# VH-VL binders against Protein cereblon (ohgt): the designs that were tried, part 20

Target 1, 230 residues: Protein cereblon (ohgt), of Drosophila ananassae (Fruit fly) (b3m1f2r157to386)
Amino acid sequence: LSRVPGVDYLEHILFPGEVLPFMIDGSLFDDEMPGLDGLIFGVGFPLMQPPEDNPHKLYGVTCQVYEKGESGRQLVFYKSRALQRIVINCDDIQGPPQYIARNPTSKCFSKVKILPEYFLPEPLKCVDMGSMSRFRDIPSMRDKYRRYQLSSTPWPADACQEYAYEEIVERARKKLEIHKIDTMPRCPIQLSFWLVRNLHLTEKMMRLTFLTDSVNTRLQLIGSTLKEES
Key: E = the ipSAE of ESMFold2; O = the ipSAE of ESMFold2 at other seeds; V2 = 0.75 times the mean of E and O plus 0.25 times the DockQ between their complexes.

## First folded at step 7 (VH-VL; framework fv_roconkibart)

Design k6 (from c4 with heavy chain T106N; at its last look DockQ between E and O 0.65; V2 from the best seeds 0.00; counts 0 for: pae O 10.1 > 2)
Fold by ESMFold2 at other seeds, look of step 7:
Structure k6 (fold): chain C 230 residues (1-230), chain A 121 residues (1-121), chain B 112 residues (1-112)
Amino acid sequence: as target 1 above (230 residues)
Amino acid sequence: QVQLVQSGAEVKKPGASVKVSCKASGYTFRNYGMNWMRQAPGQGLEWMGWINTYTGEPTYADKFQGRVTFTLDTSISTAYMELSRLRSDDTAVYYCARGSSSGDSNWFDYWGQGTLVTVSS
Amino acid sequence: DVVMTQSPLSLPVTLGQPASISCRSSQSLLHSTGYNYLHWYLQKPGQSPQLLIYLGSNRASGVPDRFSGSGSGTDFTLKISRVEAEDVGVYYCMQALQTPYTFGQGTKLEIK
């Protein structure tokens, strides 16, 4: 568990890699607390419904301040970047959380759990596995199908990983402005969050993609929305 | 499922007080402030104020300052509104509504069913 | 206090046709963060109000996509792209930029 100084509310879901600009009352700063540069803080999404298994949880992200902007009328402008998905037990929150949009004037602290990002590349072969896919969901044959799919090949893992995303990348190119396509990350973890940020997703899909710890599953969910639009 | 259940209708004489309860369920009570509104028969909505459910600090609309008191019983997730020195023009349906956060109140996403308070001689 | 003025106050509409409700505030509702603190509610006959739109243009959870909010500063509009029978009721705009929070007079939408 990690403790973060400052936990605030945000009315929409924010994914790792996104920029969160905000303003805060500059009267909170003095010689003992001169500013927020480099600070890591938490942002919770109270409007995102938690999973039924965890009804008292607040999901969010950590953010790190990386830029101090122009100050005006006692308000200090900052830019931060979301880093990691977190979950907060609401009972651990100390202080009154405030929405960042209303320029927080008080501190709120909590212990947070940093959520994992699992990614296991799936090796691919030159052999067409499509005809055998119907055996994947049959319990008595699952081990045999799995062994065949994982059998040793000379195909490098990086190439297999690249091909696993080909359909998603191709369909995303059709929906995105040219300057955004040039910024598409190669790292699967970063790619999954970048795609959510830059593609049209329903509120249900935004919630589902945020709640999954498996990068592979997140990418599959994103891919399902692209297939539906073609 | 978020739910706000208010106490039943009341009939009061001028000069009396009324206390309306609002019991919350289906969410963490102290994470969302409680707002109070009223609606006179045939008229629109009027905001009376709100209470920070984490700190217990109330904010009252100036019109009601000195006549209204908001309180909480956090052990049973219940908010109360008491209006004193009732007049006939206090006849209205009174609503509680959940605010957008505990430390600041913006929009009201869930409302109680309303409590009719009738002030008559 | 911020005065909220709605128009029209009565809105007869034909089923399946679009509807539009205007809300004007006596001062800007645009906060320094770029959000407009203007919300829309629907009170169906015999029911409590329900949230439709928050922060000017965001649909509340479970609100059909035929409802949309637009505008900024002092002038705001709620639109219904295709009115259905279940949309009958009184629509209120509300500002929450500063206390006391204030509502418009209401717009009664009826099927004609």
Scores: ipSAE 0.006, ipTM 0.542, lowest interface PAE 10.1, mean pLDDT 79
Fold by ESMFold2, look of step 7:
Structure k6 (fold): chain C 230 residues (1-230), chain A 121 residues (1-121), chain B 112 residues (1-112)
Amino acid sequence: as target 1 above (230 residues)
Amino acid sequence: QVQLVQSGAEVKKPGASVKVSCKASGYTFRNYGMNWMRQAPGQGLEWMGWINTYTGEPTYADKFQGRVTFTLDTSISTAYMELSRLRSDDTAVYYCARGSSSGDSNWFDYWGQGTLVTVSS
Amino acid sequence: DVVMTQSPLSLPVTLGQPASISCRSSQSLLHSTGYNYLHWYLQKPGQSPQLLIYLGSNRASGVPDRFSGSGSGTDFTLKISRVEAEDVGVYYCMQALQTPYTFGQGTKLEIK
């Protein structure tokens, strides 16, 4: 999962799905864009405190350029969208990193590691899986066990996946404008990022939520914030 | 754990030079520029300039141009500030501070403990 | 040079009460990207300065949420919603839009 993309600094945390507009010297992007739309680059958050056991790590996201906009003679306007959470070893950074808000004028590159997203579906309720239960706790067999559970129950797969976080979804609906609710994704991974973008969490909770690889834990953290405002 | 540790206090005569060291630890030295400030007794803070730790290029405030020199020893993650032709009004505490990036200096999130330089005849 | 002017220069406050510090620049600090290059520092007695607020309104890591920054262009304000004993010290604003970077004169905050 190692890549060597361009990398810039961003003074705040950006989550997958968010749009990052910016301006940059056209020579830094135009040479890479003419026949290859969709340039992917990294954005790191140097002001976010890393985990205690990884003090020299820089956390961030990949972004992909999807639109080239209007520009002046020298600066070119771009829109990008954050895709995946990443971590960078600070010693791998080559070139002088600059904040993207300062309209970077020099190139900076680094290898990145894409962070995983774990979601472990909850077992179905009121289902006797006696002879099959021995596969539930074996990691290599868990995917097959899950498919067997779904095929042997009357409940549709969509309903089973949504049930794991229904309380959090309901609390979120009470705080959001109706037009935003129409954009709420069904995928738990995408939902966890969507909720962070739309619920205006504290800086501390943004950090904790970003650092968590478990979607289940991320949703629980978000849910804990919602209950405090009740 | 980011730390900036400066050299000890100095007492100098007018006309002499002083060189203050600032050793960085806990982060990748070349990714953040180094800024220098001073604070005279009973007065506020004054920015003296900065050095790009990736390229080694210094930028000096006009007031200090010609008297101050910023240098680096990247092998030991150390920045230096040398002020020459000292005057009594150069008596101050001198600070190093980590800049926001190596490519541009903006805000200073970590500061050294300060080095008192006393110039007296 | 951009001149930074703070008001008041001395600020005695009652513990638990709000406090407000004004900072004005001789020219606009608003960059074309929409950010104001104005930062706030606190120098506690006997210590080095520490960053409180960067880019006008963003709290630095570890800074309590009772601190907030506001303003744009030439007029900026640092607010403390409830002053605590550990907030004593000298507060400085600094512009970093253009060199030389310049600080305000400082505001000494003291508990009455």
Scores: ipSAE 0.038, ipTM 0.597, lowest interface PAE 7.5, mean pLDDT 80
ESMFold2 (binder alone), look of step 7: mean pLDDT 94; pTM 0.959

## First folded at step 8 (VH-VL; framework fv_roconkibart)

Design m1 (from k3 with light chain S32L T33V; at its last look DockQ between E and O 0.05; V2 from the best seeds 0.00; counts 0 for: pae O 13.1 > 2, placed apart)
Fold by ESMFold2, look of step 8:
Structure m1 (fold): chain C 230 residues (1-230), chain A 121 residues (1-121), chain B 112 residues (1-112)
Amino acid sequence: as target 1 above (230 residues)
Amino acid sequence: QVQLVQSGAEVKKPGASVKVSCKASGYTFRNWGMNWMRQAPGQGLEWMGWINTYTGEPTYADKFQGRVTFTLDTSISTAYMELSRLRSDDTAVYYCARGSSSGDSTWFDYWGQGTLVTVSS
Amino acid sequence: DVVMTQSPLSLPVTLGQPASISCRSSQSLLHLVGYNYLHWYLQKPGQSPQLLIYLGSNRFSGVPDRFSGSGSGTDFTLKISRVEAEDVGVYYCMQALQTPYTFGQGTKLEIK
C-alpha cells in the first residue's frame, strides 16, 4: 500500500490519463515548500459508490503535477494527470477531506491501494473439430471421438468477433471525429481509458468501467454502449 | 449502509433549551460534515449550520448565532444540536444531514428521520 | 444572504406529462472552477428530504433518469420528463456557494 501526501475529494470520476487542473494559495509556499512540481497525490470520488459496495471504501486515482501555469493573482495554477486507479480505506484517512476544486489544501493523507489492470491479448477463441473427424471411422477410437465432439463446442464466430480487441477498436473509430482518432493510444490499457474520455457514456457505465480491473471486460462494456447508439 | 437516527420528539416551554442527537452509522463519521436544518409545520426548509466532524469547528447561520450550539461525540459517531431560549416560532421538525465532506459541506446526501420540537406554554 | 426564488410554488400535473420547476438566485452560484453550487431535493409526503441533483446537473445515485437539472449562474431548472405517481411532493432548490446556505420556498408537485 502506498502513502500519498495529499488526499482530496473530487466531485466527478477521473480516469487515468485525464488532466486535472487546480489552483492553490501561493502564500503556502516558502523555503520548506517551494512548489508542487512532480507531486503525486490522491483524489477520491465519494459520489462513485455502487449500492453493494462498502461505504468505508473510497475509489479514486493518483495524480501527478506536471505543469505550473501562469498566475495573475495570489492563486497558483497547476495541471496534474491521473495515473493509477486506487482504493482507500476511509478509516485510514488522516485529516479532514476537502474537495480539491473548491478548497485545494493538502492537509489530508492516507495509505492507498493501487488497483491492477489485467489484459488477455487473445481472450476468445473457437476450436474446429475438422481434424478429429478422421478418428470417427476407427472403431477403437469411436467412443473417444464422441466424447470429444460432445465436450467441444465452438463459440459462434460472430460472438467471438464482438469480444475481439480489434473489432471493438473499429466500432469506436466509427463514432469519433478524425482528429481524436489521431490521439488514440495503441496500448489496450490506455486505450480503454481513452475511449471512456472520448465517448459519451451514461453515469452507470462510467462507474462500471472505472470499477473493472479487467481491460477486456472494460472494452466489452464500452462496446455495448457503441451498439446502443446505433 | 449509511444511516442517521435522531432522538425522539420533544415538548418544551418558551425560554427552555432542547438538545437533539443524530447518531450516524455505516460510514467513517469524521470524513463527512454534519448539517442541521429545520422545517416549521407547513413551511419550507431552513439551514441552521454545520459542524466539521473532524475538527469539531461549527459554522452557524446568522439567524441562530448565539442561540445554537453544535457538538460531537466521535466515540459513538453522534452529533448534537442544542437550541436555547426557545420561543413558539422555534416549533419545527429538526433534521440532521450528512454533508459532502468534513472540510467543505455543500450538498446533503443522507438525512435523519427528523425530530419534532414543540414549544408551547 | 443569497435569496432563492422558486416558481411555480404549486405545480399540478397530469401523469405521464413533463414538469418543469425554475429556481432563481439573487447572485451567481457559479464558482471560479466552473461548478454551480445549486442542489435539488425532493420531500415526499411524510418523509425527510432526499437529494435529487447536485451541482446543478448531476443526478444523485439511484435517482431515475427522467429527472434532469440544467442552468447556470442565477437561473436553474429541474425537469421531469414523464411524471409518475411517486414524484408527488415538495421540491426545493438550495444554494451552497456561501454560508448561510439557503433554500427556495418549495414547489409542491401534485397529480391532477
Scores: ipSAE 0.395, ipTM 0.721, lowest interface PAE 3.4, mean pLDDT 81
Fold by ESMFold2 at other seeds, look of step 8:
Structure m1 (fold): chain C 230 residues (1-230), chain A 121 residues (1-121), chain B 112 residues (1-112)
Amino acid sequence: as target 1 above (230 residues)
Amino acid sequence: QVQLVQSGAEVKKPGASVKVSCKASGYTFRNWGMNWMRQAPGQGLEWMGWINTYTGEPTYADKFQGRVTFTLDTSISTAYMELSRLRSDDTAVYYCARGSSSGDSTWFDYWGQGTLVTVSS
Amino acid sequence: DVVMTQSPLSLPVTLGQPASISCRSSQSLLHLVGYNYLHWYLQKPGQSPQLLIYLGSNRFSGVPDRFSGSGSGTDFTLKISRVEAEDVGVYYCMQALQTPYTFGQGTKLEIK
């Protein structure tokens, strides 16, 4: 499916919600071309190692320009905000992308695929069926055990989220400046990206948290980093 | 089948302009950039620039900046190259070629037949 | 601008024998994502150029398997394992790492 934003390179990973400022030589605008207000463009991370099962992919984010200013020189200052994670098949890129810090351009375009954000809002239940199996062989209990078995969904312990979410929030509150805590979002999707932006994660953890489509898994990865620091 | 058909040969006087057309068929025109090259008689190939066929945004090689204009008519899948203020060293065969994207690179997988432009008095 | 240098500029070859063309760039054409931004074209007498090899070593559709590309970084080679009469023409390498895209001077292959 075709979404054809302009594509530029960024030397580091940028997460949804982060602000990406940049400057363009204003002399390059002509009277017939509109400004960049509201423009949606892609930013790829060529230095981020792709997953082994997708070795020819370029990962990145969409960004949208939301603020325009001017300096006292010819340069025009723009602010953009990252919106969505994307993946690009490098074969779909039309034109040569450039690093946004050195030569931001709208002259390189590509079809992009928007990456999903999955979240299970309710903690999974963990049930050990072993202790109840003794009732299976008792004739008077057999139908009750069968009905319980059908209503029970055994989940692996690593799928349970209840304690990790609360612990992550509490540990984040202890490590962050007070004025940042006021901006902590309630939405788990937004929170996962906000935490990455406001915590100092290693480059490897930044990659792992970016590549994960599961918000639950992303929060668990962030949580493990908080435990390692504290 | 991908095909690029260019307009016919032209003879021009110095100071005039020439506009070469390149009509594409056999593929989705907007998905593939269009490049322009030229080749002077007995000489090698020279890249002049390209145009993004989806946005219409051109990129010109610095040597041609200010003299060349790339345009599109997407309704008929046609790209145009106009070169102004012609001089005798602009005598060349002009080619359009479809760009094919990969990473930061574009290779030219299909070429037009070429258009000879001769500049003489 | 990236300067592309081909050698030899003239290559007389006996039919059925191998041929080899060298292309050297003034800077590395290997991008950080692992692609070499070098392409090979053949221009037969009286014809438009045609793509042979893209990204250093990938054969374009319909190109005979006697053509192969190798090399990385600054040094690249096009090989023809057994030259045929239809292979006559001028061979160009081209870099597409950065604009302006630049071609080598050409190597004229002819049958002796």
Scores: ipSAE 0.006, ipTM 0.444, lowest interface PAE 13.1, mean pLDDT 77
ESMFold2 (binder alone), look of step 8: mean pLDDT 93; pTM 0.955

Design m2 (from k4 with heavy chain N31H; at its last look DockQ between E and O 0.61; V2 from the best seeds 0.00; counts 0 for: pae E 8.2 > 2)
Fold by ESMFold2, look of step 8:
Structure m2 (fold): chain C 230 residues (1-230), chain A 121 residues (1-121), chain B 112 residues (1-112)
Amino acid sequence: as target 1 above (230 residues)
Amino acid sequence: QVQLVQSGAEVKKPGASVKVSCKASGYTFRHYGMNWMRQAPGQGLEWMGWINTYTGEPTYADKFQGRVTFTLDTSISTAYMELSRLRSDDTAVYYCARGSSSGDSTWFDYWGQGTLVTVSS
Amino acid sequence: DVVMTQSPLSLPVTLGQPASISCRSSQSLLHLVGYNYLHWYLQKPGQSPQLLIYLGSNRASGVPDRFSGSGSGTDFTLKISRVEAEDVGVYYCMQALQTPYTFGQGTKLEIK
């Protein structure tokens, strides 16, 4: 678990890789806190329904500030990028959370749990799943780690009927403009989130794709929405 | 499931005070602000203010400043609205509603059933 | 402070037909970050209000797809693609950019 100094609410789901702009009162900065460059903070999605087995959880992402925008007014513009999916026990939140659209705060913090990204690399070489080996020593994650080890067999027939990585990529190419295809990432984890950003998914599908820790399953869900002809 | 249950209807004389309770259940009380609205018979909705359930700091609409007080009892997840120096035009149904966050309470996703307050001689 | 003006105030509609309700604010509701602080509520006869649309265009949980919100700045529209009997009631827009939060006068939707 880690501690995140800013826990703000966002009214919609934000996926890793997405940009989150915001404004903050520049008078909050002084000699000891000259700005927010590189700051990592948490953003929770209070309107997203948690899974049934985790009813007191707030799901969200970490974000990192990477750009300071236009200045010359009291308000300072920043850009941040979502990095990792997280889950927060609501009882751990300290301070008054508020929506980032109004004024983000560094006065609301919490312990967070970073959610894993599982990928079973059947022919893919690029895996951006984080350190899977560290989860074998975490008691709450040992069952998930064992399931990953035991799932090295070929995909079930019903899953294989719907999933083909190359087919998903080709169907996405047919729906997207050429200039967007040039930015398609090679990493399967990043690709799964990139597809969500560049496709028009329903609110239900956005939730399902966010809650899934398996990159393989996430890609299958996205692929199911691409089967319709243009 | 989220639920807001308000106290029962009241009849008051002009000049008296009324205190309406709003008991919350099904969520973490201090993470969502509590808003108060009223609706006079046959009229539209009027926002009276809100209270930050984490800090206990109230915000009152100017029209009610000096006559309304919002308080909390966090041990029983209950918010209170007290309106003093009642007049006949204070006759209305009073609603509590859960705000979107404790520090920034802009839209109201759950409402209490309403409490009719009648002010008559 | 911010005045919210709805039109029409009374809206008779035939079942299955579309309906449209307008809401205009006396000043822009668009926050600098790009969100419109305009929300829509429905109060069915004898009931408490319920949230339909928040931040201009986002459908609240459990609200049917036939409801949609659009607009920005000072002009906002709530649309119902096909009116059902259960849609009868009074519709309110509300601004929440600045206190005091203010409601429109309401639009009473009736089935002809």
Scores: ipSAE 0.017, ipTM 0.566, lowest interface PAE 8.2, mean pLDDT 79
Fold by ESMFold2 at other seeds, look of step 8:
Structure m2 (fold): chain C 230 residues (1-230), chain A 121 residues (1-121), chain B 112 residues (1-112)
Amino acid sequence: as target 1 above (230 residues)
Amino acid sequence: QVQLVQSGAEVKKPGASVKVSCKASGYTFRHYGMNWMRQAPGQGLEWMGWINTYTGEPTYADKFQGRVTFTLDTSISTAYMELSRLRSDDTAVYYCARGSSSGDSTWFDYWGQGTLVTVSS
Amino acid sequence: DVVMTQSPLSLPVTLGQPASISCRSSQSLLHLVGYNYLHWYLQKPGQSPQLLIYLGSNRASGVPDRFSGSGSGTDFTLKISRVEAEDVGVYYCMQALQTPYTFGQGTKLEIK
């Protein structure tokens, strides 16, 4: 569990990598925290329906401040970037939550749990029997050829499809504008979030892709929307 | 399922007070503010104010300042609105509605069924 | 106080046809970080109001996709792409940028 110094509400789902601008009442700073440069805080999505097996949890992201704008006497402008998906027990929230877009006037804290990102980068191998076929017609080698077939049977096509990372990248390249493709990350975890941001999915699909810890599953969900184009 | 159940209809004389209850269920009460609206017969909606369910701090529309009081009983997830020195133009249906958060109450996603308060001599 | 003005106040519509309701505010409802604090409600006959659209354009849970909100600043529009019989009622816009929160006077939608 990590404690995050500020936790606020956000009206929509925010994915890792997205920018979140905000303003905050300058009177919230103290002598120990004169500004927010580099600060990591949390935002929760109270309007996103949680999964059925966790109906009383608040899902969200951590954000890190990377830019401070000019401060007025009352309000200070910041830009932050979402980093990691989190889940919050609502009972751990200390203070009254406020929507960050309405310029929070008080601090709200919580313990958060960082959600994992799982990725299997290597698809199951499919074995081509072609290199062994030359032994098929030699009598002394027929038993060895049969043993090779038994030991090298390829995985079913359905299982291999689950790990079609390159196919999803190719489909995305075909649908996106050239200037967007140039910013495509190489890391599969970052790519999965980047695709959600750039493909403008339905609210239901954004929820489904946010809630999965499996990057492979997230990419397959995104890929299904690319196949639905006609 | 989120539900707000209000107390029943009231008939009052001018000068009296009325206290309307709003019992919440299906969500964590202290995480969402409670708003109060009213609607005179055949008229539009009027916001009366709200109460921060975490701190208990009320905010009243200026029109009702001094006559309305919002209170809570968090042990039974219930909000109350009391309107005093009733006049005949206070005849209306009074609604409670759940606000968007406990510290900031912007839009109202769930409403009570309404409580008709009739002020007549 | 922020004054909210709706037009039309009465909107007869043929079943299956589109409808459009305008809402104007006396002050900009656009918050500095880019959100418009304008919400739309429907009150069906004999019922409590229900949230349709929040923050100018976001559809509330369970609201059909034939409802949409648009606009920014001082001018906002609620559109129904095709009116159904169950859409009859009074539509209200509400600003929530500053207290007191204020409603428009309502638009009564009816089937002609």
Scores: ipSAE 0.035, ipTM 0.575, lowest interface PAE 7.6, mean pLDDT 80
ESMFold2 (binder alone), look of step 8: mean pLDDT 94; pTM 0.961

